# Ledger of designs, part 2: miniprotein binders against Protein PET54 (PET54)

Target 1, 293 residues: Protein PET54 (PET54), of Saccharomyces cerevisiae (p10834)
Amino acid sequence: MKASSKAIKLVLDHLKSTGRVLGSVESGNSATISEKTASVNKQQQLQEKKPSVLQYRSYNPYLVKEDFLSILPENLYKKRGQFTNELDFQLMKVRDPKYFQFKDQYYLFFNDYNSLTEYIKLTKHSRINKIRVKMTPLAQPLPTLLTKLQRYSKNLYNAFRSSEQYFEGLNEKVDVSGEFTTNQLRSILDSVEEIENKSVLVWNIPTKLRSHDILNYFWFYNIRSSFKIYWDDEMKRNLRFISFENSHDAYRFKRNYHGLLAKELLTLSEKGDAADYSLEMDDSKILIEHLSE

## First folded at step 3 (miniprotein)

Design A14 (from MA0 with K9W E12I R16E I19Y D62E E66F R73V)
Fold by ESMFold2-Fast, scan of step 3:
Structure A14 (fold): chain B 293 residues (1-293), chain A 81 residues (1-81)
Amino acid sequence: as target 1 above (293 residues)
Amino acid sequence: SDEVTQLLWEAIDLIEKAYELADQGDYETAIREFNEALDLLDQARKKAEELGDPSLAEQIRELMKFAEELIQVAEQMLKEK
């Protein structure tokens, strides 16, 4: 019945209009509660073996392991391959477990606490990109840290598979059993790295484009999953998660579209039916973060 | 309420996809996806109520009504002989 089909379209148009402006911005401030929780965490840490993890705070999301090795004294740096991995570490960008955004901090995971302490001593007077290095051992107890890492890993894996699995899995609790070990950590980090190599975060794709529009416009990039992971009603922008069948397509997508104006994105896709979406877009730039970079 | 916003965006994307399937005559798949969207909207409503935002919860209920109307129309199309 064409009349019934028209009714569905009218309801959908109304839903889309109300839904796109429905979003809310929430600001919370619970300093007192956070301070009490931190104090409890410190007491637990004193009773348990300290985690061999350093925290480095930086707004620069592009630091790699070599940046942290190059600040070691030159003699030690040149001979590092001959060491028994005494000062070796695994580097992780700290990302929000829900939105995958960089949280202005890095974790350096050492094999033992003595290696961590030695790294601090050797880098005490060093600089990364002209900024003095300030590294601190994590105050979080091991079970809390491992739970956060496993939650991020699980959410990232679900997002890689599909938007439906991501949203269904978001409220699931991660059960962490057993002791924190280097092998368990390596497994988590390796799994995370594989998916991050195949995934991007994208700001400022036109808000009226739907997930299937992205798949159709960019069919030649072998996109596996694409969905809005965050939307800011006040700023009228969205953050989209896109995963690819291979890391090369993720790299190629970022190379071709990072820094372009949103209207140029639609033009380059050669989809004339997309023109309606571009007419109301801001002059914002498409900003693409390859999660492994 | 970032979680509420994410649930709403996912629900809207599912509704848009389901509508296109219904427009193509695949009412069975469309109804399934509309019901999935309705579940996500219900989750968003509950979270909005937990956060003490009754205005947002009411707006979400209105979106849920729209989704229910879409399901009803799609079910009627399936029953047409």
Scores: ipSAE 0.000, ipTM 0.279, lowest interface PAE 10.7, mean pLDDT 70

Design A15 (from MA0 with T5Y K9E E12F R16E I19L Q59D L63F L70W R73D)
Fold by ESMFold2-Fast, scan of step 3:
Structure A15 (fold): chain B 293 residues (1-293), chain A 81 residues (1-81)
Amino acid sequence: as target 1 above (293 residues)
Amino acid sequence: SDEVYQLLEEAFDLIEKALELADQGDYETAIREFNEALDLLDQARKKAEELGDPSLAEDIRDFMKEAEEWIQDAEQMLKEK
C-alpha cells in the first residue's frame, strides 16, 4: 500500500482548518507535544503555499490601516465581531531597506488565504481617496517578506542609533529563522513604527552643512542622529537621514522646513559663518519625508 | 485581478472536493476534478501574466505542480487491487 491516501487525508484536514483559533492575548506555549504530532504539524505548514499578502500600489504615502478598514462595510466590520478576526491584517508601508524612501506600495498581511479573498470581494468596488482600489496577491512566501522587513528594521534601527552603526550594518546579513508568525510580524512593525515616528528623510540640504553643523543649527529640535544616507555629486543632490528624541520634533521639523529653498536655509541663519554661501547654492527645494506619515 | 481570484477560488474548491473524494476511495472522480482545477489554475496563471504579475503566476505554477502530484498519487491508488 502506497502512503498517498494518508497524505491526501492530511492535506484535506489542513485545507479545512480555520487557522489559529486563539482570538485573545497569547501566553508562552507550555503544552507537551508528541513526536508524531510535531511531524504532522511540520508537514501541514510546508503545504501552506496559498498567498496571504495583498499588494496595493499608491503614490500616496499617508495611508494608514484605518483607510483600508474604512472601505469595508460597516455592519460586517464593526457589528459582527466574528468577521473582524477573519478580515484582520497587518499593514506595512513598503520602504527601501537602504535609503528608507517610500516605494509607492503597501502590503496587507492576512492570517490566511480565505481572509485575503474575502477582503478583495468586500473592497472590489471601493475607493481610497476617490481612487478605485486594486489589490494584488503576492506569490512571495511569508518568510521572504519577513526577511525584507527584518532587513529594513535592522538598517532603520542602526541609523537611529548612529551613522557608524548604519554603515557597518549594511554589510551584515540578516539572520532569519524559518518559523515566523503573524505575532512576530506585528512586533517588528510596532518597533519600526516607533522609530519611523521620530525620523525624517531630507533632500537638498546644502552640501556645506556637515552632521555637526546640522546638530548645532537645529539643536532646539532635539536631534538624535543626522547623516547623509545618499549623495550624487554630479547631480548636486543629497539625501539626509535625521532622527529625533521625540515624534513631535520630527513633525515640527517637516512643517517648518519642507518646501523651503535650500539657499533660504543658510540665509535665515544668523548662526553659521558660511563663506560665500550665496555662490554655492542652487534653487533646489528642501523636501522632507516624515517616515510615519 | 478579480477574474484571477475567481478562477483561483473555483480551482481550490475543486481541489478540496477532489481530496475528499480521494479520501473516500473515489479516485476516478477525484482525478477528473483535479484536472478541471488544473485547467482553471492555468487560466488564472495566463491572466496573472497578462496583468503584469509574474510573482503571482509563479505561485499559481506551484499550485499546479501540487495538483499534478495529487493526480499522480490518485492514479497510483486507482491501480491498486
Scores: ipSAE 0.000, ipTM 0.181, lowest interface PAE 16.1, mean pLDDT 69

Design A16 (from MA0 with K9M E12L R16M I19L D23E E66L E69M R73L)
Fold by ESMFold2-Fast, scan of step 3:
Structure A16 (fold): chain B 293 residues (1-293), chain A 81 residues (1-81)
Amino acid sequence: as target 1 above (293 residues)
Amino acid sequence: SDEVTQLLMEALDLIMKALELAEQGDYETAIREFNEALDLLDQARKKAEELGDPSLAEQIRDLMKLAEMLIQLAEQMLKEK
């Protein structure tokens, strides 16, 4: 038995579970009492630890740290054109832990709660892209936040390694280390940022192109992993995850192919037979999101 | 409702058969059957939406996503062969 066969078995078990849910009334008994007790005690003990995190909701996926700094008075973050770092924070785009899509929100991680409250006070009447700023402190306890970030990090790391590891990992429990510290959080954010710099999400690649077609066509981009991660039924669109050996290749891939007509990719793949069999060739554009953007 | 149920049952049968074929190492046939199941699931989803059952449509979308994941995994296995 190969590792790939084990992954197929885990996916099979998940599919059988999903099929049963569609055909029967939900069963609520799967967790043991001892597991529940340990989880409850851990959550209660750590519930007092609140992270210094601001949440900002926005449909604009292209906001960068400078957008959040520029709404501060210039003398606090910029002197003689230099960034002064008076109210330093780490910016994170909130992404879906399974499909990695932007979730219309940003997190600003501050070093302490006083910095967070001062940022709110200074930006109370400010605007980002002509919209009044409405930032709220994240109410989630640190263990809850850490668990969500750990789940995202684990799924992203597995996808970066291979499609097999991604699908195998979807049903495993997130094992949050016993350290609920700012250092643990920073470590997760740094790891996430490294992988995000090397990864893209691609919409509207023709459904006729399989994973091996993508690897063969784009062989010179040093692709590590390429697979369909999601099908958007409402928009009739496929979402593909592609990871690269380095961030430069991810950046170049986006610049070269973003906005290309999907139908042109079929002709460029030299799949004349496949193109000839589809009279309903998609005229939509290939949309590429570099995860670190 | 009956039509949606029938499409779902046919799709699930194809998925189960495809999984058995994949277990036996026949990834090429498994991929074909997963794709056929995916077409049936899309039809069932459309009918569930038309009948005003968004909860069922959402469950069908989740099953469609899982079928796509299985196709990708089978494609990866076929590449390793």
Scores: ipSAE 0.000, ipTM 0.263, lowest interface PAE 12.4, mean pLDDT 70

Design A17 (from MA0 with K9Y E12W R16Y Q59E E66Y R73E)
Fold by ESMFold2-Fast, scan of step 3:
Structure A17 (fold): chain B 293 residues (1-293), chain A 81 residues (1-81)
Amino acid sequence: as target 1 above (293 residues)
Amino acid sequence: SDEVTQLLYEAWDLIYKAIELADQGDYETAIREFNEALDLLDQARKKAEELGDPSLAEEIRDLMKYAEELIQEAEQMLKEK
């Protein structure tokens, strides 16, 4: 019944299985060599299962990796080749799994626990945008984190494929199976990053513009999928998900249309006539968020 | 907070040590280590609440639940010994 209980048993069973395999490998030319090999393999297995994730809470949705590097001593981050080999991390904005909106927190995924510990030590007294930085290790076990990330990843991938697959997939349960390792985590993160680089969220597109109007007007941007992911008929607000064949087109789309008045899109769709319900949106600005920063 | 961060680090180290001990069949020592981690997590939760961070306190409660589930599994295995 409890997904977490089964995940815990799988972790314990995997550790037992790994221990048995290492014991079997002791059939060698020397017991000393087998003992050393077993010790090294145990340390590596523990390191692979230990989550190396820092959490930073912030209402600022515009923080990028450079903001987290800039709070390190200048001599370290200016010599990036040497420093990044030791303290490299992937930055992820924590997003709502259904609407993909920012949830006021960031994750920093480090390759190993020592890198995470060193980053905390170096940034203990630092500030981002004049606010003191408080980095905490993520207070979630790896199976719980994988389940949450897999749910977000699944919904994001379905949205990238089509509106139909997105809506059909929302009611499906997420099953986390297999090994609960950092390799599985990295696979999910890489998949998420690829789609986020190719996707935007757009507020305040005029209600007169249908999905086909958007595809026709913006065909030069190689749009893959475009649909309303959220709408409020009473407040006449809508949030649209748009995905592109490549990240460059997503970047260009935001660059060219972010902050544009909604009424300008009506003239481009040949729907320049004033109407009661669209008139309120005509004065609104198009707000575009590129999901990868 | 620095104190909450330190408590979370110490708790995680105890949890992973306990998991390894459980893998070796030392369930009694593993349960002791898990309980020590749970105490550190409870301290971290209280400090998070005192600092006015209910979201962090909620995440720590989730980790405490995970540690409690690990204790129950280890206790079950010990009884089946």
Scores: ipSAE 0.006, ipTM 0.362, lowest interface PAE 9.7, mean pLDDT 72

Design A18 (from MA0 with K9F E12S R16W D62L E66S E69Y R73E)
Fold by ESMFold2-Fast, scan of step 3:
Structure A18 (fold): chain B 293 residues (1-293), chain A 81 residues (1-81)
Amino acid sequence: as target 1 above (293 residues)
Amino acid sequence: SDEVTQLLFEASDLIWKAIELADQGDYETAIREFNEALDLLDQARKKAEELGDPSLAEQIRLLMKSAEYLIQEAEQMLKEK
């Protein structure tokens, strides 16, 4: 029971990002009939306050802003670098706030709702990596989105600082009071990007290795913080967060170790101490995600 | 590839629906849909391996094991009452 709980949490977090809501249907509306006749002025104001965010679902974690610009018609791409603020957007990869795994979706933040609808019209017949794009306006209100992003940002910052601050911070409330603006959102995204450039997620580092062992084996990568975020002893799987002093070391770490067999990792690093960890029967591969890639 | 991506989207939709069914207490239908999703995930895993993408194949294996645990829990709930 306890052994499966962490695996279920990861699956549920993953599925929450890819799952769809059938739609909220208020069939019994006796109490809301009078509210349906709310003032025309209020309805008009709510129309103007619609969220300017598009959601795109994709299992490809390597999409960048250029991929979303390149699907626009060529006659608009001839205005390269000349795109008005109306058609511009900020791209965000959606990540789990606890485990930092990509949640198979992207958000595109537009300056206004008209820009969002224009982008949808221009891209309705377009393809990214041969798959027809299906862009959907995000149903979540901006305050809800800001709260989710701020929670992710806080947890990521704490993990970057230390394992202690990460685990202590998980139970803290996120206070997103005051301004709910696109500028606040962009500020958070910029801060997150800096830490993501310096951080990786690693599957299948041998479970017998402590954080101290990781620092010793990889001393030349200037590791700042390293700890297990998730571990399941039944599945013999673990997920480790590693942060670096600079983005180049994160890039080098992924380049050098991604795809290696776990048993080869210690042999390459120490050459003499691998036997102490009984890795001969471990065929698991080291899988590395650089958070900014 | 297009085929792997399509299989993953179809499997994810089935898993999400199965979770909703299990939440409603319809464990029998949930188990059926989870098993259908596992078949699609296994096809996606094999295709990822054929295409030379072992990282994707391993991620799919992890998702398959998680779905297997959800099936076991649904089976246990079905037996308990």
Scores: ipSAE 0.000, ipTM 0.186, lowest interface PAE 13.6, mean pLDDT 69

Design A19 (from MA0 with T5I K9D E12W R16E I19Y L63M E66F R73D)
Fold by ESMFold2-Fast, scan of step 3:
Structure A19 (fold): chain B 293 residues (1-293), chain A 81 residues (1-81)
Amino acid sequence: as target 1 above (293 residues)
Amino acid sequence: SDEVIQLLDEAWDLIEKAYELADQGDYETAIREFNEALDLLDQARKKAEELGDPSLAEQIRDMMKFAEELIQDAEQMLKEK
């Protein structure tokens, strides 16, 4: 009883229009009434259940849900489709709430504790990229984790709106009121995923390029917001947050510019400082992380 | 119950620390801390039962079984020197 059917439909339509795939459609000839009844029962169950969370530590930032499904026994994976109902989970990269950098950790969110323990038992001796998998269940009822996720969600949303709102919002308190349910967690994760799909982090953009220059240089990507969120003065490096009007532009931006030499983006002016020229003549590569990847 | 929440938080903090110790090869200390976490989980289970929350008590029993498996794994690794 947390959300109306009309509000849910509007959210689903919006997510579908942004490229999110909403249905595993194996064609089946089920009656509409039967399908609606099952859907309503599932939604009520999700609202009442408390999530269980596994933490996996890895320095590899490119792990996807398929990597965690592929280490399950082959007979279960193939017999029950991509995963079993008992082993269904949502994957999330752990990101810094302020700088959005990957924190060498993944969360696997399960609908219940039995699914979590079954996954651990089945993957106990498995390996990802030759490394033995070690996973740690997180403390229930998860108040600290929920606060962390809500803080990350709020900061990400503010950054998506503007640099000014991001910096003003950093010291505001997070509203942690409400029930600790699977449905509440799902709504946070869905909101975060929508913005992450439209956002990138970029290292090594030339220091000469200001925010206005970035908007002008990349005008054809429909950039919404661009600003530095972190600066390493000792290493002369900066981390820039860039958000886009749609997820396709974020995807194309990473594809086209990740790994390019930073000096190739520089429009040299006759008045450039000698130190800036020295730094930008270095073969530094532009490193782009699409937050949803 | 705030009391049950505090016991669960403390127990899982111990499990995370013990897991890290086991990963570093300190199996003796890890086993001790896993057993301390088991005791806290058992206390939380009893309080959940007293409060009439059988669902939470069942979840805590599952957590206890998982901690027991971690102890058995650490004990096996300790046998391997």
Scores: ipSAE 0.000, ipTM 0.120, lowest interface PAE 19.3, mean pLDDT 70

Design A2 (from MA0 with T5L K9W E12L R16Y I19E Q59E E66D R73E)
Fold by ESMFold2-Fast, scan of step 3:
Structure A2 (fold): chain B 293 residues (1-293), chain A 81 residues (1-81)
Amino acid sequence: as target 1 above (293 residues)
Amino acid sequence: SDEVLQLLWEALDLIYKAEELADQGDYETAIREFNEALDLLDQARKKAEELGDPSLAEEIRDLMKDAEELIQEAEQMLKEK
């Protein structure tokens, strides 16, 4: 548990030092490199029954689909928002199935293995944050992948419904039945994306504020569910899951409160109570992660 | 160009390995490998300049800056540990 807190701090420190999104393409002996890449891609095509998923390791949690599209040759001279996705991949941040924290990696889900190998070929010499992109095909079999994703999906859906559903469902077995098809995978990914668009994780909300205080103070954000998903009473740290009726409210909430000092939040709630709370609060910032961002 | 590309490949492999070590809490080894990568990047930059490719040299300087920032982060984490 303490390891995850340290990882989050390292991620945040890295984002302060780097913040530019730009893929760059190296010039040189591209012909010989392309020949080697083509050979590798041909071998991968023979493995068409494996899941068409690329893994990208990065401790930057703020990479979005456009960052992975920007490094494609077709998009190099286009403005952000004009990018095409001819390979039709879907991006997913890999999250802890219990605490929903970013696990320092991304999955790119492709419709078929040929699209996956083409993406590797086209991006082999590209960079994100000026460091060369190192994409690897996911080694685990499709049933294993589906079981892990279904576990995450189930826990996320239960959290979206209520605190009670989340905690009751946490130890239940996940029943992954059926054909283990790409259609089942797409259904899971679409369900996850819908809920992630409506959900945030929040660090450093003052411990004196209880769930009902949060609902009352933020009533104008149409909060659906709010509860502590992780807490450490000794360190006075907590991670709160908050879900909203729509994705726009989740976006507004992050925009308005991310980076706000915890003591400033208390002074805005109630004049008398805020004075008492501020005496015990540190200068910690409220850190908000929109799960789909 | 091929020699520059080889140096860049070796440097980037060290950067990725160092990042993984830092993620595992081995900041001392990570810092050492980041510094080795910086030396390789500096060699690549000099060769790019000698070959008359100032655009590539500038790109390599940007990579060197990123590696320096990662070293500072790892040094800070080591102090806090």
Scores: ipSAE 0.000, ipTM 0.103, lowest interface PAE 18.9, mean pLDDT 71

Design A20 (from MA0 with K9L E12Y D13E R16F E20D D62E E66V E69Y R73I)
Fold by ESMFold2-Fast, scan of step 3:
Structure A20 (fold): chain B 293 residues (1-293), chain A 81 residues (1-81)
Amino acid sequence: as target 1 above (293 residues)
Amino acid sequence: SDEVTQLLLEAYELIFKAIDLADQGDYETAIREFNEALDLLDQARKKAEELGDPSLAEQIRELMKVAEYLIQIAEQMLKEK
């Protein structure tokens, strides 16, 4: 008897995590206390059992929330003040938690399963970039997704603050234990977006250039933090994270340097060092990803 | 894919419907609904593998294990009825 009860509890616990529960609770006025409590408890139970996250796969890193709203039928926009609130979601561009590279996928976090299923039904025949949209409910446990999001958020925040804080924080374990609300998710995503607006990833900056050289060479961009996240001395490849005091400087930096030849970025500090360095420069182009794009 | 998405949505609806039926004591109908959900999940898994998405296929296998456990529990409850 107790074995069967414990087995049911274990299965329901697993289903909660697999069902993408967000622990979202909406406060309502005008309902009686008992009715409001029953409604809240029922909403929590339903969210604990059903998925609320959609995955969209795309090589296009430039999709924003408006792209996913614009594919909804036009008749919904005429009633948008009411219907859009029922289909509201938070968009997350999926990035590697350590290297911050786009992982060719987006997550749409809905408040509940009904919103998720309605969005899928309404977008079944829609297209983004002339390609038919294919939205899949995530099968992965929600605590796992939230742990990955919090790990990304912490690593990004640390990188934004300094290279030292980033490297010191890399081995910290993030554990999503306890209740996670829609407001907490929104807060984390908003904080992430603020930092992403002020940050770029840069491929193929010459490996000899140190963080100090980058600060000196690009002094007019108000750089906050600059360091190599990844490097391979044998292949002469590197990925650099650069953060700025404001989003406009990040935008200017990408505009001005994206697609330039790496060999053209010689240091201006020492002619002797520059001549020595030139023997090891490659013909690769500087590739810049603005994290919020 | 559209097909995998549709299969997963149908499977989820059947699983949650079957849980509600089991909560009401209708274990026979719950078992039928869980078995239908398991079949849809297997179809989704095969289609994900066919489309070259082994990560999604593995995630679907995890859901299939959940459905299998729920069937086993419902069968045990039915024996006591």
Scores: ipSAE 0.000, ipTM 0.276, lowest interface PAE 12.5, mean pLDDT 71

Design A3 (from MA0 with T5E K9E E12W R16L I19F D23Y R73E Q76D)
Fold by ESMFold2-Fast, scan of step 3:
Structure A3 (fold): chain B 293 residues (1-293), chain A 81 residues (1-81)
Amino acid sequence: as target 1 above (293 residues)
Amino acid sequence: SDEVEQLLEEAWDLILKAFELAYQGDYETAIREFNEALDLLDQARKKAEELGDPSLAEQIRDLMKEAEELIQEAEDMLKEK
């Protein structure tokens, strides 16, 4: 709740200023000094290095980091329990900055360009779910990518706080400062992941349910915020954003309601005469996307 | 065809090099390398069509579209100066 809000604010503040590496304090022996020097050098490298980005296009929204590790040659995959620093990356699903829908693509963020090129060379003949993997370096300049990530992060944070803050903040100019570094990227992605773990997108919730009805009906899910983020009046379709106080409640919500008929939701609520509501509802299914999945 | 595979490998190497140059801010050289890659891809596509492999030709066409998008991005960066 308050901790998540504070974490996002700290990440945004960090992007407005240049970070500085603090030296490790010496603890008194050569082995310890060598270990501290290695750790400081690694942190300094991450602080100074700019990430390299690899793009993968896929309609499959359920790919996880393991899917991209499993396409490495068998000998490297078998030894994955021993972390390899050379090929480590962060995975991000690309989402619309305004509506948060999956955009049929993934980004793989590598600590440096050499790691990215090595990964490409090792996977050029590989397949994910029987589809040949075609990965390309991202054409977008890093400052442009940073602006897009900050816009997504800002809009997601505002939606997590309230519908009012989301709509008021929509299309505000994003103030981008500092260099795009691997350390700053990790901070943004970690903060975004925290909110994504606690948030879902829902299609086809009955239009008869108002925001207070949603909060009352789903009281046992600890909903933080719920509002329509997109609707089409002609098609009678709506997309609702719902955030929860914890990730477990978001998981439970999707598990329990994904794929149910909209009519079933109203009958479970016992809020009105089920027969009266069912006469006016279509047979559409409630479709739920958990943003971290 | 061994010829098609060789053209594709050369084109991919140029794309990776062009990306590295663009990452360093050298957009003019990156655009030149991307255009050279496009030429190699077009040659590979034509050879794939001549060999009666429309599936491979379509895959090469997809790669050409990606290279064209990369050129456009680099050109946009040059316009931003």
Scores: ipSAE 0.000, ipTM 0.249, lowest interface PAE 15.4, mean pLDDT 71

Design A4 (from MA0 with T5D K9E E12Y R16E Q59L D62W E66L E69F R73E)
Fold by ESMFold2-Fast, scan of step 3:
Structure A4 (fold): chain B 293 residues (1-293), chain A 81 residues (1-81)
Amino acid sequence: as target 1 above (293 residues)
Amino acid sequence: SDEVDQLLEEAYDLIEKAIELADQGDYETAIREFNEALDLLDQARKKAEELGDPSLAELIRWLMKLAEFLIQEAEQMLKEK
């Protein structure tokens, strides 16, 4: 208990120093019965429609649907968190299907080609974070995109369940003989969003910490699974996937540990271990990406 | 907020002392001090909720979970002694 006890002291000190940087608990917006019924009927009506896809390339991983709505003329932009009735699209941050890292691009899925064309026309001279908006229709065939999206969804689901299922599942073939419809797309996006809200990617956790050490060190975050998804032996760098029982714990984990020096986690370990970790990590910071951000 | 802050500081001091006692092998005294800290944290949580500070109440719930974990560890060590 010596090492785990000292790690717990560090966690306690960190919680004390972090204070009230947890954000307000947002009460879930309960939809009315009428709104839920309308939403279900809308999804059913879109079952056979094929989406039109617009690609936006950006190094900024923090863009949300509101950023793409805010560049539309004022009369089409509703109050905060609301979308326009005249232009409807689903936003997807493009992630690597194996490592889940942001791939410097976004997809906007429109219900039809006319909506896509109108959005391009209305945003032709607009800027997002001072950068001119340059959007292009996706050249990739829809079946190829569906295969990529289903592969991402499958790998993310397996990682959420366990390390074992993730690595076993990487070699499985995904048979995509079905048609790509708007309803099928919404179903897949809703499923991945649920898992993305509960998952983080973490760079630079000390290499000597194993999965059970992470579970013990951070137990009060209700961690579901934790494992190295990528490792670079030459650079002594690793990328860890961590999933939580709820989205709030994932949010709190990032807020509390993002930007901390990796060496600080091990300063209280046994003599020799702390010096070894500090040398290997070379003042590296813990960098956390919440997948839903 | 001053009352909540006082309860939290007292609870933090008890937890820190209890961890030191557990490290020395005095698990019985450590468990008593962790339980005392847990009671103070519960009082602080209730007051934070009454003051309409849900973020602080959540932080206090996390500290309560930590104290409960440390009690379980100390109880396990006592059983193995």
Scores: ipSAE 0.005, ipTM 0.362, lowest interface PAE 10.5, mean pLDDT 71

